# Ledger of designs, part 97: VH-VL binders against q9nrl2r1430to1533

Target 1, 104 residues: q9nrl2r1430to1533
Amino acid sequence: GGVHELSAFEQLVVELVRHDDSWPFLKLVSKIQVPDYYDIIKKPIALNIIREKVNKCEYKLASEFIDDIELMFSNCFEYNPRNTSEAKAGTRLQAFFHIQAQKL
Short names: E, the ipSAE of ESMFold2; O, the ipSAE of OpenDDE; V2, 0.75 times the mean of E and O plus 0.25 times the DockQ between their complexes.

## First folded at step 7 (VH-VL)

Design j109 (framework fv_nezutatug)
Fold by ESMFold2-Fast, scan of step 7:
Structure j109 (fold): chain C 104 residues (1-104), chain A 122 residues (1-122), chain B 107 residues (1-107)
Amino acid sequence: as target 1 above (104 residues)
Amino acid sequence: QVQLQESGPGLVKPSQTLSLTCTVSGGSIDSGYSWHWIRQHPGKGLEWIGYIYYSGRTDYNPSLKSLVTISADTSKNQFSLKLSSVTAADTAVYYCARGPYRSDWHYYMDVWGQGTTVTVSS
Amino acid sequence: DIQMTQSPSSVSASVGDRVTITCKASQSISSWVAWYQQKPGKAPEPLIYAASSLQSGVPSRFSGSGSGTDFTLTISSLQPEDFATYYCQQANSFPLTFGQGTKLEIK
C-alpha cells in the first residue's frame, strides 16, 4: 500500500475513463431510465465510485481494486444481453483493463 | 476449498414437487458466482436445468421453464431446485455446480456436488 | 439451441496411446467450449475451459484445441486412470448444452 500504489490505481482509472468504450461505466445506472436494474444488480458500482474509493485510500490491496473493476464488468454482462452496445463496449474495455492491470 | 453437497428425498411420487437443496461450504453464494443444477438420466448424458446468480437472476432450460424454480438463501448459504408435476421421466441423478463470476460470460462448471439420486415412483 | 455432437461415441485404446476426441457445434461458439471427465458413479470433473485452458490440477497430458464449430480434446500417453466418459459443453449461450459423451474403453 501507499502513495505510489494509489497513483497507479488513479492512472489506471483515468485510462479507463478516457477509453472510447467507457460510456456505460462512467456513472451508476439511472433508476429513472432503467427501473429494473437494481432489482437485478445487487452490488452496483461504476468508475466514478471506484475513483472516489481510490482517492479516499479505501483500497489496501491491488486485489481489492481489481475485484471492484471486475464486479463492474460482471454487472454489465449480467444485466445487458450479449448483443447490446453496452455488452460489446464492456467486452472491449475489460480486455483493455486486463492488459493495463498487468502493470499493477 | 469450496464444496457443494446436494440433499433431498431419494423417492418422490408422480405429480408431486421435487425439492432439492445444495449446501455450499468454503465460499459464499453471495460472491458473484453462478449456481447451477444439472441432471443425468440413467445411462444418458448431462442435461442443464438452470442457474441462479448472486443478484437473484435465474435462467432455465426452456424445455423445463414452466416446471422449474431455482432460489437462493444467502443466510444458510444454500440454493435450491423445485421441479413441479414430476413423472418417471424426471428420475435422474441431480448435481449442483458452481459456474463463473465477475468478468466471465461463458459458463463452465468448475466445482460439482457428488450428486443425489432421485427416483420418481409410486 | 446449440447442438453439440461428439465423435467417436466410443473408443478403445491402450495405455500409452494418444487419444483424440472431437466435438462439433451446430453454430459458431467462438472458443467457448469446456471438457469434462466422468467416471462411473462420480460427478463430472472439469478438464478444459475456453477450448484450450487447462483446469488447475489436471495433468498436462490433457490438451484442448479448436475454435468456431470444431473442437478437439487430446490425451497424450494415456494412463490407466483416464478410462472414463468425456463430455464437451458449449459455454457460448443459454441453454447450456452438452455433447452425448465419448466412452474411452480398454482395448
Scores: ipSAE 0.000, ipTM 0.569, lowest interface PAE 13.3, mean pLDDT 85

Design j110 (framework fv_nezutatug)
Fold by ESMFold2-Fast, scan of step 7:
Structure j110 (fold): chain C 104 residues (1-104), chain A 122 residues (1-122), chain B 107 residues (1-107)
Amino acid sequence: as target 1 above (104 residues)
Amino acid sequence: QVQLQESGPGLVKPSQTLSLTCTVSGGSIDSGYSWHWIRQHPGKGLEWIGYIYYSGRTYYNPSLKSLVTISADTSKNQFSLKLSSVTAADTAVYYCARGPYRSDWHYYMDVWGQGTTVTVSS
Amino acid sequence: DIQMTQSPSSVSASVGDRVTITCKASQSISSWVAWYQQKPGKAPEPLIYAASSLQSGVPSRFSGSGSGTDFTLTISSLQPEDFATYYCQQANSFPLTFGQGTKLEIK
């Protein structure tokens, strides 16, 4: 753990936020706009929550950080059918994450 | 970082239930990953048994003859396999493994346990 | 179920050789194939996912290619530690299925 891991998590979250395919993941899904989302998804998460956890030093291990990012993608794929723009964005962003996460 | 370790009896009698547990360390089973059981019969290839996901969703290989149940205990960071009414054909090395979840179009196993040998014999 | 057929079932090769193993799916699986290496007495280890993506920590001499129904794993310059059994796995649909394995043996 420590300072350099914290910097690495922050850098990776910033890279994910800046990616063209981050739009489905920036904030929690709106219950008003998507009423059935929380009936299907039991552990909602988004990049703004993960970034807050990084800033508050809540990730002690790299595996905990990676788990939360993967949960975010898994929620996307569980809720959204294969051919949706959300699922396609998630597939591309997850591939980008896997390349970057090799250093963690 | 993430490690998986199988445990259970090495010898099971025919008609009984085989119970195996996978202990996960360095990561949580209550995360966005799928958690799988795979087996390998002596001198043969790999056979996928099934998986459990954090939502409690399971999928089992329809070709298996025995009744399969996969369950998870998030408080112990473990997931388990129960295989009912075993026969000599269920003799194999059993592996637990972690897979990334990709909307049912992309499943592979990126972390594997060491395997545990199970012999079904009277 | 999607059947995965590997060719050859065994191959004998020497250190430094280029080795190619093929895998054919009974139905189109897009690019959703993974490759594993298994050494005697040990668990399989992932090598390639999504047909061509190298797993972290895997040497660059390993490469994968293909789409649809036909896939290949290539080892560009065989090393002593590469003698093992190799498995392909379709990652497209349930149940997940593996090829029968290709045993890479010392010539």
Scores: ipSAE 0.007, ipTM 0.617, lowest interface PAE 9.4, mean pLDDT 86

Design j111 (framework fv_nezutatug)
Fold by ESMFold2-Fast, scan of step 7:
Structure j111 (fold): chain C 104 residues (1-104), chain A 122 residues (1-122), chain B 107 residues (1-107)
Amino acid sequence: as target 1 above (104 residues)
Amino acid sequence: QVQLQESGPGLVKPSQTLSLTCTVSGGSIDSGYSMSWIRQHPGKGLEWIGSIYYSGRTDYNPSLKSLVTISADTSKNQFSLKLSSVTAADTAVYYCARGPYRSDWHYYMDVWGQGTTVTVSS
Amino acid sequence: DIQMTQSPSSVSASVGDRVTITCKASQSISSWVAWYQQKPGKAPEPLIYAASSLQSGVPSRFSGSGSGTDFTLTISSLQPEDFATYYCQQANSFPLTFGQGTKLEIK
């Protein structure tokens, strides 16, 4: 078949999803697994929601897309203590994002 | 691209309240970032005044805590500094800055305003 | 409060030189240090965060290293636009504190 070029935002979300450190961010935190999460985090977001927004063309500016990704990382660091595997994964994935976001 | 712009009076009299506003364009103050005020006294280094977060939480430099208030107006995409009872020692260039939020153990400022000069004099 | 001590206070160098600036924290801050460049009359610009992570758009000749209490900013081959004052900042605890700055001057 044919090859279609992905949008810049879709390409970046796909790279984030494929990264080894994406596991805390793939979908919304489960209230069953983490009962106090939604008591602390008032604006939950995850890569699946961001990808859906990209597919629906809801980001008019690159800054809006970047803001949602940064919100996702901010939630991780607000909830998870520094020494956790979640916070460490978030730190590495955020650094990767900053390098990739230079292209936006 | 995100831009920050300070605005406020250039001159303030001793004992009055200094009020500065930072207007954010190209990004939302409500997007999980830390929004900070930093100042630089003439010929000196940088001093952190305080920060406000998307949750409404604020952190202030303890040396200024009784004198400083930082607030955010998400509808105007602005955050503001009020510094009460100013003296000549508060003469400085004041910067607003934004940083990625990395909990309280990792804050740095990735976008800065150009700075506004404040002189405290009678 | 965590005190950040920068050395040297000034350094004179020539284009092409390797320049090293150090920063020492009064207590362990893990890797939570950032570095900024400030040119006369302008706002500081971020260079490095988390001790070694290069800020987007910053040339690869800048690098950071260190952990615990001792941190280093290195410019591998100094360029004319690099003459500026450099500041370290600890991001480990409140209040956020900066070093006193290192002025990089033309030799």
Scores: ipSAE 0.006, ipTM 0.611, lowest interface PAE 9.7, mean pLDDT 86

Design j112 (framework fv_nezutatug; at its last look DockQ between E and O 0.58; V2 from the best seeds 0.00; counts 0 for: pae E 7.3 > 2)
Fold by ESMFold2-Fast, scan of step 7:
Structure j112 (fold): chain C 104 residues (1-104), chain A 122 residues (1-122), chain B 107 residues (1-107)
Amino acid sequence: as target 1 above (104 residues)
Amino acid sequence: QVQLQESGPGLVKPSQTLSLTCTVSGGSIDSGYSWHWIRQHPGKGLEWIGSIYYSGRTDYNPSLKSLVTISADTSKNQFSLKLSSVTAADTAVYYCARGPYRSDWHYYMDVWGQGTTVTVSS
Amino acid sequence: DIQMTQSPSSVSASVGDRVTITCKASQSISSWVAWYQQKPGKAPEPLIYAASYLQSGVPSRFSGSGSGTDFTLTISSLQPEDFATYYCQQANSFPLTFGQGTKLEIK
């Protein structure tokens, strides 16, 4: 039900934020620091935005929540070459997410 | 539950362009997934044709000699394959498939359509 | 192109058996291999990705291992529904390539 699902989304976002590999995902990439990011990434997203959507009850289905988390990882892998610290952090955090998402 | 469904002509004459469409339901094509076309020749294994990413990036199997074009229509939640100048060698079952939320360095297909049979003959 | 070679091309087994299928890449692909199961007349279904991660909904009797060029799919206790053709796929570089398939048949 709704109460259980909202609690589950919030719990999972908190677990992701606290993970050692969350650092590339906590907030949107700065246009000042990374000027070409938004030329490549057309649907930017970050954990702080996803958390706000959870708090506002904007996810009607678990699949919508999962899609936003996975979009975040896809943006990381699209922008960052495979051998970068960002891509490696993303790979580990995504694997962690897949295990936790079994609860949804 | 995400589902993919192929649609196309079934029979195509040699030298014509094969056009197939994949309709996606239960999820958005304008998300972090990659979207693929794979074919399987009668009695043989699987051959990857190409893919399109939500960013508009496309990747094609070079063995198809640049005869392939993949495009997406996010308003219809569809992606399509065009294979020009077909021959009998293009007779196969064609599948559309979804790849995970990873870049091209790790694509596998987690959801597949049922496949559509295409026969190239006069 | 990276070539994927599977062995054996076919194997006969009985329910309850442990079955092992191997896949060799022509060059190092790190852990970027996936495994699929295909039954006659049906689309392939994913089993394993990134060499050892089990796809959601796939029974735990399936497992994958390996890195570099040598990869293995294991079915620890074969069930009747497991008789199918199995394919490996490298995900390291384009074009994506598949092994030739291993047909698992009833003894």
Scores: ipSAE 0.007, ipTM 0.640, lowest interface PAE 8.6, mean pLDDT 86
Fold by ESMFold2, look of step 9:
Structure j112 (fold): chain C 104 residues (1-104), chain A 122 residues (1-122), chain B 107 residues (1-107)
Amino acid sequence: as target 1 above (104 residues)
Amino acid sequence: QVQLQESGPGLVKPSQTLSLTCTVSGGSIDSGYSWHWIRQHPGKGLEWIGSIYYSGRTDYNPSLKSLVTISADTSKNQFSLKLSSVTAADTAVYYCARGPYRSDWHYYMDVWGQGTTVTVSS
Amino acid sequence: DIQMTQSPSSVSASVGDRVTITCKASQSISSWVAWYQQKPGKAPEPLIYAASYLQSGVPSRFSGSGSGTDFTLTISSLQPEDFATYYCQQANSFPLTFGQGTKLEIK
């Protein structure tokens, strides 16, 4: 909770957004462009949503923040086969996240 | 920090159903992870039993397929193992574990419970 | 099922030694291998995922390498707390399978 955790969550989200492999995760997948996505993914989430939750102090524990980030990757891997650009980007960004999350 | 703890009987009679529960603390079972049961036979290596995912899907080791059921209770933040028709061969240390979810079968366990010893004996 | 074969089954080493443990898969698993450390009476602890990525909190003296069928765990300078049994695990396909283990003993 406190101001130090809020700064850490925000800083980590900023690092993820800046990463070259963030492009599949910046905002929610468009139902118009990908009609079947929401038939498969029932708990959608994206970096912009996570950032808003940080700004609104919705994360009471670091584990809640980490869980939303991991949900974001899990959705990517559920929807996208391993050979897609999205799944490869997710794998690289997740590895980066694991390194950065040591600050929490 | 997420912690997992196994609970259940340490002694089970042959032909009965082994029931174990894993309690998750410091995190939510309704998160975007995979949840696993693994066992370690005396003096032997590790054997994956099966998994339940945040989506509700389950996958089981084919060697145990009709004998195993894994379920979750999100209100109690727990997931459970039932293994039916046990024999002495099911004597092992049973672990619950968490891993990141990967639809491509790239599961590894990043948090393990302490393990619980189960003996199947008359 | 994919079989994972570890070598050696045991190794005796001294503090400060470089130790290498290998794991061979019965078919290609790309880079989808994990490594675990297990001390007597304790649960396995994660070390490495995806062949070469260090789990959070694992000392940098641990490293992993390999792809395809041949994988290596290396401890660059053995410490007293590193005496344990080490397991590899393939994560490429179900059922998930583990190697038989390598016991690292103090000489």
Scores: ipSAE 0.020, ipTM 0.712, lowest interface PAE 7.3, mean pLDDT 89
Fold by OpenDDE, second read of step 8:
Structure j112 (fold): chain C 104 residues (1-104), chain A 122 residues (1-122), chain B 107 residues (1-107)
Amino acid sequence: as target 1 above (104 residues)
Amino acid sequence: QVQLQESGPGLVKPSQTLSLTCTVSGGSIDSGYSWHWIRQHPGKGLEWIGSIYYSGRTDYNPSLKSLVTISADTSKNQFSLKLSSVTAADTAVYYCARGPYRSDWHYYMDVWGQGTTVTVSS
Amino acid sequence: DIQMTQSPSSVSASVGDRVTITCKASQSISSWVAWYQQKPGKAPEPLIYAASYLQSGVPSRFSGSGSGTDFTLTISSLQPEDFATYYCQQANSFPLTFGQGTKLEIK
């Protein structure tokens, strides 16, 4: 097929996924591995879900897309203490996102 | 884009409770953000009052903690401030603001309301 | 509580001038500093976060630097719309605290 240009949302998701600190966010947390996660986090989300929503054109506004990304980070910080690898990765990835999101 | 607007009485009598509401539009308070109340005394600097997060958790300035209650109503997309037992020292412009949800205490405010003036006077 | 001390409290400058405002923290706060601009009768507006990152829409003439206890906001070439009061804020720990402000006036 032909070459397709990615939307700004698609491109940003690709950049987030490729980032070294994306590993806590690639997919939903396993209930088996973290039994209490869904008792604490009521609105779970991950990059694979956000990517799917982008692909389905479910985001009509940039603010909606940004809200889901921020929810993803907030869930991480809500569940993981500051000194965990997940929280540290999230802090760095969020900083990266905030810079990139200025282009939206 | 997201917008915040403060509302409430501009005049409160001493010893009464100051009650303000911040109405958020163009975005949901049930998102991964932090929501803040800040005030500014006449001709003075800025003072952080407290914060509420998407989880419903709150943090308060210890200097005001015993007198402050912050709550959220997701159905109305609003969050509120109650400050009890006010005195003339509580006369100020009150701002609501939004910021990113950060790890622990690394909060800053990226969107502000216009502010509302509250005067405490008999 | 962490105290943020700005200097100077006021400064007079002309359009085109390079202006520097400093903020000192009472203890080390890493890079967790934000800067705000406030014009008379208006709400503060964010300029910089995490000591050196510009908020969206902020002109590139604004810059921030510093780590630990000493932080700087710089306006490389002052424009007419830049005359305002500027505040630093520490985001290292609760309670969140602001500097006392620096009023930038026309010379």
Scores: ipSAE 0.650, ipTM 0.903, lowest interface PAE 0.8, mean pLDDT 94
ESMFold2 (binder alone), look of step 9: mean pLDDT 91; pTM 0.943
OpenDDE, look of step 9: ipSAE 0.646; ipTM 0.901

Design j113 (framework fv_nezutatug)
Fold by ESMFold2-Fast, scan of step 7:
Structure j113 (fold): chain C 104 residues (1-104), chain A 122 residues (1-122), chain B 107 residues (1-107)
Amino acid sequence: as target 1 above (104 residues)
Amino acid sequence: QVQLQESGPGLVKPSQTLSLTCTVSGGSIDSGYSWHWIRQHPGKGLEWIGSIYYSGRTDYNPSLKSLVTISADTSKNQFSLKLSSVTAADTAVYYCARGPYRSDWHYYMDVWGQGTTVTVSS
Amino acid sequence: DIQMTQSPSSVSASVGDRVTITCKASQSISSWVAWYQQKPGKAPEPLIYAASTLQSGVPSRFSGSGSGTDFTLTISSLQPEDFATYYCQQANSFPLTFGQGTKLEIK
């Protein structure tokens, strides 16, 4: 717990944001552009929200942080068909996350 | 570490509703996994009944769709199967199982419960 | 629905034998096949996913191959604990479907 865990979570979120494949995940999906998204996805989340939760010390355990990141990827794969650029970006970014998460 | 355990009545009368619950320990049903019900009839092998996601999305075998409801209770870390209007043909071993979230949409089941025997008889 | 057909329905073999089980899909499923082992009175256990990837903890004598419609499970040197029923499953689309099973019996 504490400051050391927060530094690790913040660093990992920054690495994800900087990754070329982060573009589908930076902010919540627009209801204007994708009106059916929130009918299908009941627990929306994005990297900006996860970063805010890290900064507010809302994660007590590394597993809670990991669960929110995995939720973000699961939402992507639930909404977007396998052959889309969103799903392909999510696949690559998730693999990168799994490697980095071994440090936690 | 993650374990699944089925529970429910072993005997159900014809025309009634079969209700089974799967209790998950060592992991959350609230993350990105799919959660499945499969049954096994003596002559037919394995039959996939349906699944539920953390999102609340359900997918049902079309042969059973009008008869099946799968639901989740995240506060109890459980998901449940209701099969209505049962007949002797619904006598089977019922399994709950977890499918990992996969970007490749490869829906295999990596963790299974032990199974619970359900007999439909008067 | 995608139909999965296994052959043979049963096979008799001896410890040390090489055993091959095949599975045919009624339409192309790319590499999206999983294989399971089931012993009497027990739940199925995963062996292989994505046609050829072994589950963690599964002995290397098990291997899978194939793509499209034709898939194969091979046991290179049969052990006593391998006598069981084996199922293939297509993971490409809903509803998920299993083959009818292949019972591997002592010769």
Scores: ipSAE 0.013, ipTM 0.663, lowest interface PAE 7.3, mean pLDDT 87

Design j114 (framework fv_nezutatug)
Fold by ESMFold2-Fast, scan of step 7:
Structure j114 (fold): chain C 104 residues (1-104), chain A 122 residues (1-122), chain B 107 residues (1-107)
Amino acid sequence: as target 1 above (104 residues)
Amino acid sequence: QVQLQESGPGLVKPSQTLSLTCTVSGGSIDSGYSWHWIRQHPGKGLEWIGSIYYSGRTDYNPSLKSLVTISADTSKNQFSLKLSSVTAADTAVYYCARGPYRSDWHYYMDVWGQGTTVTVSS
Amino acid sequence: DIQMTQSPSSVSASVGDRVTITCKASQSISSWVAWYQQKPGKAPEPLIYAASLLQSGVPSRFSGSGSGTDFTLTISSLQPEDFATYYCQQANSFPLTFGQGTKLEIK
């Protein structure tokens, strides 16, 4: 879309990155640190990848951007049991995202 | 459209293992959905048995203890239920169903099979 | 386990009536409740999810409301095809649990 739309996606990604609960989502999970992650998660994604897609103007529609953010959260909840610190952080960050995404 | 169809024996003897299969068409089980087994005893309400995800992760109803196993075969686009050591109390209509992505922990079943009747009797 | 209690167990009503069915959770489940319709000999069909969101293809005469522990399903103007058993389900935690059902019968 327009320059203003790209700025909106970038601003939202920056707000997500700065949130206290962003730590599980900042970058792709390391295969060395978590060797079974890529056997379980078939479509890995993280905030750094989403930000690069925004910078490269790869999102034509707000729905495509929202789909990638939701995929990131779905991966978190699929890999991490509900009672983990990762899943709890994901739940809070997703709620924050849903409020902010109403602006898109 | 996504469609689900249960199959398996209609009669099982006490102490044997009940094996049911759900065949999925119009969509892949190797997708971001959850896949569920639910049963309904004669004249009673619904009881959730368990689920499997595209990752292979399973969740089971604790009331069924270690008696339940759910598995998936992506090459056949099927997922299956095994319930061991059955008794007359396991007589029910068994349904398979699809649930949404785990994004918000909100699991409702948006597509259901037609159900298959299982009678446990000697 | 979270217990879901439906009331009433049965309702007698006429075509054109407004019907309300209630569901109470034993602890707070936020908005994570779904409603299903089941006709004799058939599988349950989804009606409502997230307490108030209408499932695609479901007639607008069906609506849901509530949060926390108290939830309602409303049918604004009964049609002949609406006579069925209705179930609520909590979607907040495992194991997933259903209410005992409300049978909607012809008066």
Scores: ipSAE 0.005, ipTM 0.586, lowest interface PAE 11.1, mean pLDDT 85

Design j115 (framework fv_nezutatug)
Fold by ESMFold2-Fast, scan of step 7:
Structure j115 (fold): chain C 104 residues (1-104), chain A 122 residues (1-122), chain B 107 residues (1-107)
Amino acid sequence: as target 1 above (104 residues)
Amino acid sequence: QVQLQESGPGLVKPSQTLSLTCTVSGGSIDSGYSWHWIRQHPGKGLEWIGSIYYSGRTDYNPSLKSLVTISADTSKNQFSLKLSSVTAADTAVYYCARGPYRSDWHYYMDVWGQGTTVTVSS
Amino acid sequence: DIQMTQSPSSVSASVGDRVTITCKASQSISSWVAWYQQKPGKAPEPLIYAASFLQSGVPSRFSGSGSGTDFTLTISSLQPEDFATYYCQQANSFPLTFGQGTKLEIK
């Protein structure tokens, strides 16, 4: 992990947060709004947690950063059927991520 | 970085259960990816057998009619295939592979093991 | 099950040629096709996903196009290392299914 890698992770997570389709991913899913979420999803994660890990220099390899982003999308698709607004947002944001991740 | 390695018997007798294991290194099987078994019959194309997800959920090829079970052992960082009541038609090279989890456009496999040859013969 | 049919089954070409391989789905799969390259004795390697997105690390001479039922893989300037068998795979629905393969051979 060098300074260039940390800057790239920061730039990419900011781009994801600012994307129109980030709304399902900004923070952890609410137990109040989605009572069964944590019965199904055992490794919850969200962009705010990933951003904090970047800021604390917890990612030593680009693969570790990519794995956390992919986990976030995997949780979305595991919980939400493909025809939901959450899954559609996830599909579009994941496509955007894969294009941007080529820089890593 | 992530590498997959198949292991299991090279020879299985008809009617027995074939058991194969995929060992994952350089990454965790509970990391939010899908984990797949694919086979290739001699001189033929590829057949998807099934997948297991980091959540423990599975999808199987219906053509195998519940003869297949895929399981994961996170403590060993392995996932395994059991194929019951094998016949000569199950002779193939078996691959394990990693894929991104179920999105509309991401049911592809981005990392593959080298493959292991299984022969079903008396 | 969605059946994937590749054409041709084999193609002969020379280094520097533009090569086109086609894949046809038995029903519409939107853009949800992936392409793989397999060399003799080796596992398949991913080239293209979602019909047109290039896998990281794959040379830019490879490109994909198509939607619905008809998909194409193009190699713009064939290199010696490109002689291999190519497979398409539908990514739309379970079970996942592959084409029968197209063998790219030296002319």
Scores: ipSAE 0.006, ipTM 0.641, lowest interface PAE 9.2, mean pLDDT 86

Design j116 (framework fv_nezutatug)
Fold by ESMFold2-Fast, scan of step 7:
Structure j116 (fold): chain C 104 residues (1-104), chain A 122 residues (1-122), chain B 107 residues (1-107)
Amino acid sequence: as target 1 above (104 residues)
Amino acid sequence: QVQLQESGPGLVKPSQTLSLTCTVSGGSIDSGYSWHWIRQHPGKGLEWIGSIYYSGRTDYNPSLKSLVTISADTSKNQFSLKLSSVTAADTAVYYCARGPYRSDWHYYMDVWGQGTTVTVSS
Amino acid sequence: DIQMTQSPSSVSASVGDRVTITCKASQSISSWVAWYQQKPGKAPEPLIYAASNLQSGVPSRFSGSGSGTDFTLTISSLQPEDFATYYCQQANSFPLTFGQGTKLEIK
């Protein structure tokens, strides 16, 4: 993407981090606290990793940035049953992301 | 631009195994997407066969019972369908498709292959 | 499994008409319905996801609405390229299931 796309990625990640429903997504799941997570989730990702990739200019296309955010949500829904607080937070944050991503 | 292309034999004999492959270009099957097989019988609607996720998780239509297997080969960027013990009722156009990774309760197919016709006949 | 029933099975309309197609789920599926358009000899193309969200690149004359068990696809001003078969799909649970289709024909 262009320079304006990179600044848009940073703005969107900041908005996601500041959202009330970001708590399941801020950093990678702890193997100590959730020992089976990495047996189920083969491509772990979190907002801190995505933000680092944005800062290092690793996203060349908006679709690559969107793919990483969507992977993060997919991991949440794959691991967490539908009625959990994690899955509910993920559903709301993903809807927020889809509205904001229309600007990309 | 992600594209999907089905391939496999157009004619299969009753009781044999139908084997189809979907080749994905412009994107990786080892991404957060779900990858689906759908079929359409002549003059009828769409029937979902099953899906595979990047984690290796598979989901199958129970109406196909133990007859269906979906697998992925990430080194070739392909996923495949095997349907065993076929009958004339399995004659259909078979599509592969991508479902976006928006959750396991929000699956819709946003990219489709062109379809491949399979006839089951002796 | 969840059954999706579409009505009507076919509808005849003229260019410029407002057309509505309905889809009923046998049990509540929240907003998790997608709509597809299929032209003869071609693969289905996505139109709508999550009941009301328009797929990128789809004309604004297409809209979706509904929740629970009753869903509607609307074409506000029918164009010649819109004559096709339309399918709804529930995205709530496995197995994924489709309606039987609605054929939109030239009057």
Scores: ipSAE 0.008, ipTM 0.616, lowest interface PAE 9.4, mean pLDDT 86

